# Designs tried in a protein design chat: VH-VL binders against q0atu2. Part 399

Target 1, 119 residues: q0atu2
Amino acid sequence: MLDKKARIRTSREYRNVFEKGKRLSGRFLIIYYVENALDNNRFGFITNKKIGMAVIRNRIKRQLRAIVREYQGQVKNKHDIVLVARAGIGKSSFEGMEKDYIAIMKKAGLFARNANKID
Short names: E, the ipSAE of ESMFold2; O, the ipSAE of OpenDDE; V2, 0.75 times the mean of E and O plus 0.25 times the DockQ between their complexes.

## First folded at step 19 (VH-VL)

Design ym1 (framework fv_ivicentamab_arm2; at its last look DockQ between E and O 0.77; V2 from the best seeds 0.84)
Fold by OpenDDE, look of step 19:
Structure ym1 (fold): chain C 119 residues (1-119), chain A 119 residues (1-119), chain B 110 residues (1-110)
Amino acid sequence: as target 1 above (119 residues)
Amino acid sequence: EVQLVESGGGLVQPGGSLRLSCAASGFTVSSNYMNWVRQAPGKGLEWVSIIYRRGSTEYADWAKGRFTISRDNSKNTLYLQMNSLRAEDTAVYYCAREGSDSWYYFDYWGQGTLVTVSS
Amino acid sequence: AYDMTQSPSTLSASVGDRVTITCQASQSIDSWLAWYQQKPGKAPKLLIHDASSLESGVPSRFKGSGSGTEFTLTISSLQPDDFATYYCQQWDEYSGEAYTFGGGTKVEIK
């Protein structure tokens, strides 16, 4: 699990990202990202009912957290990033989600220059 | 120099099976997202299948259960096993690599191999 | 599954003409759109990816533009080597339909 300090937790924090951040859409994910005034990155996750039942949404959330954790150290610092799962993600593979995450993050320029495992 | 060379195409009767090969050079198949795309005579392009870098696979809905994508890392070769072939499966089959910058596009294609399903 | 409508299906033009091909997606795909050129008996060749990124070695007369649901490929001045069939391509949100191609546009000599 992500550390508490690495999580977007409040409605106000989420609102700030949605209102002031940039948006980029991928195959399975939409990311909203904005610079923060902290020394660390924070991640938020949104899954809604169009994905499927609660069991599916929870699974997707767990998988996305795992992906974010895997590449957390390669993301540029001082960003709040919210991942919104698209409807089709419910039937996607883990690798499909991972591929999409990396592709979106690369396009957004959010990976560090020396980041590995993203090519 | 990146190259993809398909082989294994030919004439097969309905209900028959055929395995296509795609020999890659200049890059590692297992380190890339590899796809099969087909084109019926005089028709457009149609995606068939993808194999992810970690080995997960996806198929077009019409291909599920009849087609299997795989690879041999030691041979740096991609495969497409086709079973229960139908006349409508007649097409040139291409192997294609996804681009490295953002993925979701195909930067290199083989020359294609023709599969003809006919009585 | 996402639909991709490519238009026109056939386009007659002369050398030097400005040519425009359009692809319309049923849902927003941001900028995840690629364009290919295919000549008879040959494999498709990548021209543009990410809607507007010109592939290395592709002449600058080719230009991709658009985002969301509307995309265009423009050839500013058609050359003899440009008579071919062109395809747009997108990802699909739903598994089992990972990628979708447009129907193609045949650019032929007027």
Scores: ipSAE 0.895, ipTM 0.946, lowest interface PAE 0.6, mean pLDDT 94
Fold by ESMFold2, look of step 19:
Structure ym1 (fold): chain C 119 residues (1-119), chain A 119 residues (1-119), chain B 110 residues (1-110)
Amino acid sequence: as target 1 above (119 residues)
Amino acid sequence: EVQLVESGGGLVQPGGSLRLSCAASGFTVSSNYMNWVRQAPGKGLEWVSIIYRRGSTEYADWAKGRFTISRDNSKNTLYLQMNSLRAEDTAVYYCAREGSDSWYYFDYWGQGTLVTVSS
Amino acid sequence: AYDMTQSPSTLSASVGDRVTITCQASQSIDSWLAWYQQKPGKAPKLLIHDASSLESGVPSRFKGSGSGTEFTLTISSLQPDDFATYYCQQWDEYSGEAYTFGGGTKVEIK
């Protein structure tokens, strides 16, 4: 799990990202992201029932957290980032999700310089 | 210099099998997302399958159960095992690499190998 | 499932002409679109990725534009080397068709 400090926890925090943030869609994920006034990054995760049954949605959410945790050291600081899982993610592989996360984070400019060479 | 060289195509009867090979040089197959794409004579391009860097795979719906993508990392070679072949599988088969700055896009293609399925 | 509509299917043009080819996606793909050039008997060559980013070595007369569902490839002044078939390509959110291609546009000498 991500540290408590690195999690978006309240409805107000999520709303701020959706209202003020930029949006990018990938194959399996949509990200919303905005600069924050903190000294660290925060991550939020959203799944919905279109993805599948609760056990599938919980697995997806755990896999996404693991992916974010693996690459968190490469993310530029001071951002709130919400990952929204798209319906097609329910039949994706872990590697498909990982590829998409890296691709959309690179496209958003959220990785540090030359970060996509660090996998 | 990046090169991809397909081989193993030829004439085969309906219901038969072929194994296509794609020898890669100038890069490491297991460090990249590798795909097969086919083109029926006089027709457009059609995606067949992907193998992810850690070995996960995806297939076009019409290929599932009949085609298997694989690789041999020690030979730096990608494979497509094609079983239960039909006339509609007649095509040039290309192997293709997704570019490191352009994931989801194919920056290098082999010359292709022709598979003809006919009585 | 995602679909691509590419138009026109064939286009006759002269050297020096401005040529425009379009692709429409059935669902938004943001800017996740590639353009390829293919000559007879040869593999496709990637021209443009991410809707508008030229690949290394591709002449500046090629320009890609668009986002969402509508995309164009423009050749500002057609050269003899540009007579070829052009394809667009996207991803698909759902398993079973990870990548889809447009039907192609053959650019022929008038």
Scores: ipSAE 0.841, ipTM 0.928, lowest interface PAE 0.6, mean pLDDT 91
ESMFold2 (binder alone), look of step 19: mean pLDDT 89; pTM 0.923

Design ym11 (framework fv_ivicentamab_arm2; at its last look DockQ between E and O 0.79; V2 from the best seeds 0.85)
Fold by OpenDDE, look of step 19:
Structure ym11 (fold): chain C 119 residues (1-119), chain A 119 residues (1-119), chain B 110 residues (1-110)
Amino acid sequence: as target 1 above (119 residues)
Amino acid sequence: EVQLVESGGGLVQPGGSLRLSCAASGFTVSDNYMNWVRQAPGKGLEWVSIIYRRGSTEYADWAKGRFTISRDNSKNTLYLQMNSLRAEDTAVYYCAREGSTEWYYFDYWGQGTLVTVSS
Amino acid sequence: AYDMTQSPSTLSASVGDRVTITCQASQSIDSWLAWYQQKPGKAPKLLIHDASSLESGVPSRFKGSGSGTEFTLTISSLQPDDFATYYCQQWDEYSGEAYTFGGGTKVEIK
């Protein structure tokens, strides 16, 4: 699980990311990202009812958190990043989600240059 | 030098089976996202299947249950097992690699192998 | 599955002409769009990825543009080697339809 300090937790924090951040869409994910004034990154996760029942949405959140955690050390610092799950993600494999996350983060330029797990 | 070479195509009766091979060189199949794409005579391109780096697979809806994508890492070869073949499956079948640094597009293709399903 | 409309289906042009091919996606795909060139009896060849990034070795007369749902491939001055069929390609957010190709545009000599 992500540390508390690595989580976007308040509505105000989410609003800030949506209002001031950049948006980039992938196959299964939409990311909103903005620089923060901290020394660490924070991640938020949104799963809409379009994905499916609560059980499915919770599963997707767990999977996305696992992916983010796996690659957390390779993400450029001082960013708030919100992951919004798209409708099709509910039927996606874990690898499909992972591929999409990496692809979109790479395109956004959010991975450090010395990242090793993204090639 | 990257190269993909398909083989295994031929004439088969409806209801028959066929296994296609795609021998790769210049890169490692298991380290890349590999796909099959087919093209009926005089028609457009149609995605068939993908195998992910860790082995997960996806199929077009029409291919599910009849087609199986796999690979042999020791041979650096991609496969497509086709069962219960139909006349509409007649096509040139291409293996295609997704970009090594950019994903979701196909930077290398084989020459294709023709599969003809006819009574 | 995402719908992808490519137009025109056939295009007759002369050497030196400016050629424009369009691809319309039913859903926004940002810049996740590729263009391919295919000649008879040959495999498709990647020309452009990420909507506007020219693949290595592709002549600069080829230009990709657009984002979201509207994309365009432009050949500024058609050369004899450019007579071929062109396809656009996108991902699809729904499983079982990972990728979608446009219907193709055959560029033939007038």
Scores: ipSAE 0.900, ipTM 0.947, lowest interface PAE 0.5, mean pLDDT 94
Fold by ESMFold2, look of step 19:
Structure ym11 (fold): chain C 119 residues (1-119), chain A 119 residues (1-119), chain B 110 residues (1-110)
Amino acid sequence: as target 1 above (119 residues)
Amino acid sequence: EVQLVESGGGLVQPGGSLRLSCAASGFTVSDNYMNWVRQAPGKGLEWVSIIYRRGSTEYADWAKGRFTISRDNSKNTLYLQMNSLRAEDTAVYYCAREGSTEWYYFDYWGQGTLVTVSS
Amino acid sequence: AYDMTQSPSTLSASVGDRVTITCQASQSIDSWLAWYQQKPGKAPKLLIHDASSLESGVPSRFKGSGSGTEFTLTISSLQPDDFATYYCQQWDEYSGEAYTFGGGTKVEIK
């Protein structure tokens, strides 16, 4: 449900974020982020098999995409951001994931000035 | 001034039930992540349960199925329903607020209410 | 699940002493660590959040440091009001134990 221009597409693009970007860990998520040369943000999502079966991993990806979509207008532009789901996320509620995303994005300084009222 | 006042503790026999209340003032309970934390006499602190802003909950494994966290937003009050009580549940029970902008830390605590489970 | 080891369990010290309390996480928690002070018969009081950020009204003699897995609370010159039990606290990524506290460090008069 994220626009295709706002998605990290290739292994090369993912590798760039991991190699050049900053890393910050939360309870359920790890983010890697780096400034890009575009006029927009791009998001990538990684779930590993330690989380659970494919059905569970796909549900987690859909939930994370929904959370990112909800707050994307508040994210500072020109960043490539990869969300890596940690193993414990498989048993988290949607609210637990959302709380962690907001907390980690605020700590990374990736929300714009007007994002101080997040829900 | 932020205040949290617990009540409802007392002496109860094994297998019994109690409902603890936490009356909040100076902030809105439903705008915050609210927790219960307990402390057995002479022992350390142990997390019990959280209720998220939109009503999702998590429980310590040992509490799940016996304890229920809830709230009444019209009374600005948090509750802990405790069923099937055991001697090891003897503790002071605190309600605690996560910080309004710094989540994952408990910035305000009530004074606690003592639950004693004994024959 | 995450383990958290706090040491020492008891510490005897005199007024004016430098006191150091350590907390070790079994896995990295970046800087997501809190320190609490608790006096007998009272609720815990948050001293430090985010490993090193002092809460409002906490005396400057308290200093939190560390990141990843190693954290310390230092009291640079112990005062009579500082004799208390101190706890560190972290999150756990598994839902059955969302928050974990260290075992506590009782700071008592030598």
Scores: ipSAE 0.834, ipTM 0.927, lowest interface PAE 0.6, mean pLDDT 91
ESMFold2 (binder alone), look of step 19: mean pLDDT 89; pTM 0.925

Design ym12 (framework fv_ivicentamab_arm2; at its last fold request DockQ between E and O 0.76; V2 from the best seeds 0.85)
Fold by ESMFold2, look of step 19:
Structure ym12 (fold): chain C 119 residues (1-119), chain A 119 residues (1-119), chain B 110 residues (1-110)
Amino acid sequence: as target 1 above (119 residues)
Amino acid sequence: EVQLVESGGGLVQPGGSLRLSCAASGFTVSDNYMNWVRQAPGKGLEWVSIIYRRGSTEYADWAKGRFTISRDNSKNTLYLQMNSLRAEDTAVYYCAREGSSEWYYFDYWGQGTLVTVSS
Amino acid sequence: AYDMTQSPSTLSASVGDRVTITCQASQSIESWLAWYQQKPGKAPKLLIHDASSLESGVPSRFKGSGSGTEFTLTISSLQPDDFATYYCQQWDEYSGEAYTFGGGTKVEIK
């Protein structure tokens, strides 16, 4: 589980990332990311109704949280990062999501220099 | 030196079955995303299937239910079981590795094995 | 479902010519595009990944450009070794087809 300190919590915090952050799309995910003034990272998760019913969207969020938690120690500090699930993610496996997350985080330059142990 | 060697191709009647093998050397199959890609004679390239590092699989819609990707980690070998073969399955079948640091791109290919489905 | 339209399907060219091949994606793939070269009877060879990043050992006369939905492969001065068929390739978000390839462009000697 991500603790409360590592979560983006308010609408204002989300809006700041969307308005000021960089954007990068992969196969299943879009990330928005911006430096913050904290000593830690924060993560947010967005699914839209095009993915499916609430139970499906909640399952996708749970899977994404698990993936982020697995790799969070390798993410460069001081970033707010919002993961937006694309509509096609509903047919993806957990491993498809994991692959895409790693790929887009590497491409964004958000993994620390020790990221070579990822994979 | 990374090397991929396909085998198991040949002539088979419609409705028949065939198992293709792809022996890998210079890297570990289970550490990588491995794919099958086919090419009908004189035609373009068509993705068939992927096996993920932890064993999840995806298939082209036309292959689902007829083809099964698998691997044997002790032999460092990828397989494609093809059942209910049809004339349109006639093709050279390649195994391909996604790049060790650049996923979504096929950095090494085998030389292919020809499957001919004919009465 | 994503489509990948590649043009032209064939072209005739002479050594020294500048050659341009185009791929169009039906949806944005940002820069997630590869180019492959394939000679008769051989497997495809990766030339360019991430739209514009040259693979090791690929001559600098090859250049990939584009982002979003429109991509080009340019050979600035065609050499004898470059007569081959070229394919672009993307991922697909929406279908049971993780990767799609362009239809290919055969570059033939005039």
Scores: ipSAE 0.853, ipTM 0.936, lowest interface PAE 0.6, mean pLDDT 91
Fold by OpenDDE, fold request of step 20:
Structure ym12 (fold): chain C 119 residues (1-119), chain A 119 residues (1-119), chain B 110 residues (1-110)
Amino acid sequence: as target 1 above (119 residues)
Amino acid sequence: EVQLVESGGGLVQPGGSLRLSCAASGFTVSDNYMNWVRQAPGKGLEWVSIIYRRGSTEYADWAKGRFTISRDNSKNTLYLQMNSLRAEDTAVYYCAREGSSEWYYFDYWGQGTLVTVSS
Amino acid sequence: AYDMTQSPSTLSASVGDRVTITCQASQSIESWLAWYQQKPGKAPKLLIHDASSLESGVPSRFKGSGSGTEFTLTISSLQPDDFATYYCQQWDEYSGEAYTFGGGTKVEIK
């Protein structure tokens, strides 16, 4: 599980990311990201009904949290990042999601310069 | 130097089976996203299948149930098992690697191997 | 399903001409677009990825542009070596169609 301090939790926090952040879309994910005034990164997750039933949405959310947790040490610090799951993610594999996460984070330049395990 | 060499193509009857091979050199197949792409004579390119770095697979809808992508890490070789072949499966089959650091495009292709399905 | 419409299907041009090929995606793919060149009896060759990033070794006369749903490949001054078929390629959001190619554009001698 992601540490509570590493989570975007309030509507205000989400709104701030959407209003002030940059947007980038991948195959399965859309990320909104903005610098924060903290010493850590925070992640938010959004799954919509277009993905599928609640069971599917919960699975996707759990898998995305696992992916973010796996690579969080490689992400540049002081960022709020919201992951929005696209409709097609409901039928994707875990590796497909992971690939897309890495790909989109790379494109956004959000991995640290000395990041490993991302190639 | 990166190189991909397909083999195993040939003439088969409808309903027959064939296994294609793609021998890779200059990189490790299991560390990359590997794909099969086919091209019917005089036609365009059509994606067939992908195998992810940890072994997950994905197929075109028309390929599901008949085609199986796999690899042998000890041989650094990619495979495509084709069953229940049809005349419309006649094509040159290419193995293609996605970019080593950036993905969702194919930076290296084999020379292709021709599969002809005919009675 | 994501569609990719490539135009024109055939293009007749002369050496030195400016050539433009267009790909239109049914859904926004931002910059996730690649261009390939294929000559008869040969495998496709990557020219451009990420819509505008020129692959190493590819002449600068090739230029990719566009984002979202509209993309173009431009050859500023067509050379004899450029007569070939060109394809654009995208990802697809949905499983069962991970990647989609344009229908191709054959650039032939006028």
Scores: ipSAE 0.923, ipTM 0.960, lowest interface PAE 0.5, mean pLDDT 95
ESMFold2 (binder alone), look of step 19: mean pLDDT 89; pTM 0.925
OpenDDE, look of step 19: ipSAE 0.901; ipTM 0.948
ESMFold2, fold request of step 20: ipSAE 0.837, 0.834, 0.844; ipTM 0.928, 0.924, 0.930
ESMFold2 (binder alone), fold request of step 20: mean pLDDT 89, 89, 89; pTM 0.918, 0.922, 0.922
OpenDDE, fold request of step 20: ipSAE 0.921, 0.923; ipTM 0.960, 0.960

Design ym13 (framework fv_ivicentamab_arm2; at its last look DockQ between E and O 0.79; V2 from the best seeds 0.84)
Fold by OpenDDE, look of step 19:
Structure ym13 (fold): chain C 119 residues (1-119), chain A 119 residues (1-119), chain B 110 residues (1-110)
Amino acid sequence: as target 1 above (119 residues)
Amino acid sequence: EVQLVESGGGLVQPGGSLRLSCAASGFTVSDNYMNWVRQAPGKGLEWVSIIYRRGSTEYADWAKGRFTISRDNSKNTLYLQMNSLRAEDTAVYYCARESPSEWYYFDYWGQGTLVTVSS
Amino acid sequence: AYDMTQSPSTLSASVGDRVTITCQASQSIDSWLAWYQQKPGKAPKLLIHDASSLESGVPSRFKGSGSGTEFTLTISSLQPDDFATYYCQQWDEYSGEAYTFGGGTKVEIK
């Protein structure tokens, strides 16, 4: 799992990202991202009822956390990033989610130049 | 130089089966997202299937259960197994690579292979 | 499933004309829109990705614009080599329809 310091945990922190951050939409994900004043990145995850039942939403969260964790070291530092799962993600494969995450993060310019796992 | 060459098309009776091949050169099939797209005579383009880099697959709803996308890494070749073929499956079938830099866009296509389903 | 409405289906024009093709998505796809050119008996050729980014080697007379649900391909001055069928393409949010193409626009000589 992500370290506590790598998590967006409070409503205030989420609001800050939504109000001040940039937004990009992918096939399965919407990301909101903004620079923070920290030395580390923080990630937030949002799944709503449009995705499906609680069991499905929890599964999606676990999968997204796994993806974020996998590529965490390649993301440019000092960013708060919120991942909002779109309705269609509930029936997507893990690889589909992973592809979308990488694609949207690349489009956002959030991967470091030395990242070698994304191409 | 990137190149895709489809083969295996031909005349088949309704209910029959056919396997298409797409030989790739200039890049590694298993490192890319590969797709099949078809085009009925005088009609538009229709997505058929995708195989992900780690092997997961997706299909158009109409293709599920009848079509199977696969690849042989040793031959750097993409395949489409088509079963229970119908007259409406008559089309030119293209293999297409997604752009490795952008994804979700098809930057290289084969010349296509014609499949005709007729009694 | 996402729908993509492309218009017009057929367009008659002359060399030098300004040509405009439109694609309308049923749902917002941000800028994830591509344009392809297809000539008879040939495979489609990618012209524009990310709504407005020209592929290498594509003439500057081709311009893509739009975001969200409305997209436009413009040929500022139609050349003889531009008579072809054009398609827009998007991803689909839902499984079972990973990608969707517009119906196509045939640009023919007037």
Scores: ipSAE 0.900, ipTM 0.948, lowest interface PAE 0.5, mean pLDDT 95
Fold by ESMFold2, look of step 19:
Structure ym13 (fold): chain C 119 residues (1-119), chain A 119 residues (1-119), chain B 110 residues (1-110)
Amino acid sequence: as target 1 above (119 residues)
Amino acid sequence: EVQLVESGGGLVQPGGSLRLSCAASGFTVSDNYMNWVRQAPGKGLEWVSIIYRRGSTEYADWAKGRFTISRDNSKNTLYLQMNSLRAEDTAVYYCARESPSEWYYFDYWGQGTLVTVSS
Amino acid sequence: AYDMTQSPSTLSASVGDRVTITCQASQSIDSWLAWYQQKPGKAPKLLIHDASSLESGVPSRFKGSGSGTEFTLTISSLQPDDFATYYCQQWDEYSGEAYTFGGGTKVEIK
């Protein structure tokens, strides 16, 4: 569900999430999330320049997209969700990123009611 | 019932090595995030290392290169290999489980094993 | 790297007293903070997770509060079993310090 419909694409869409959404900080990630008027979710990804050069930041975006794809079936619909990678994420393992994503999505109440029965 | 039992502590000379063990019962080590935490005599708690569910590891900066966390899933046992020991490594070493329902918090600790490094 | 400042380092109190311990993070950690109790010669015991969520079996006289950078542990009426050292704990986004504990607060009999 990370096809074109599942992406936040424009600056206006990102700004809406930052201005209207709730914010939750985890160890490696900050999420901003807001209900949308669609019947599906959309995801956006931002990497902090403090993380490193573009090669490193692109690797992190790829890893975060893979994590989101893996758990997308558990996410409640109708949300725009922006994942902001914090400066320290560049030295994290994939498992550290995955752990943090699951933890903050659960804390935000963004997994579907039955999703916790899978984990 | 969850139980963690550390062993392998003792007296060792500077530059020496020790291998600590943490035998777990009542849960599966490889399904959980497991940590080592130490406490020098009369001092506070200091995190040492983590092993993630699929085997990724992180270490405190001062431990990296000298200490290695590992596990043997067939024995349900966590290990800490400690090399190039120094007097400042004298401490009680605890193994600790992160709560499976609330990661980032340590819900069960062993009673610890004392490592004394002296000439 | 995130630092935690815990205060006071020691306090003396009597049974029945209200005791307050403070932990300050150098950067916001939302509510991701734990409190532990440790008695001499024993392992730490988790009291509170997520700043204010009481662990099962922990007496209700223990209350955690705060978010962001300032957190408190309050014991509303100190009991003999409560004389111990208390630690707060957080994560850090940098791997060389994945978890950081406060310096501890020793609660002693007055």
Scores: ipSAE 0.817, ipTM 0.918, lowest interface PAE 0.7, mean pLDDT 91
ESMFold2 (binder alone), look of step 19: mean pLDDT 89; pTM 0.921

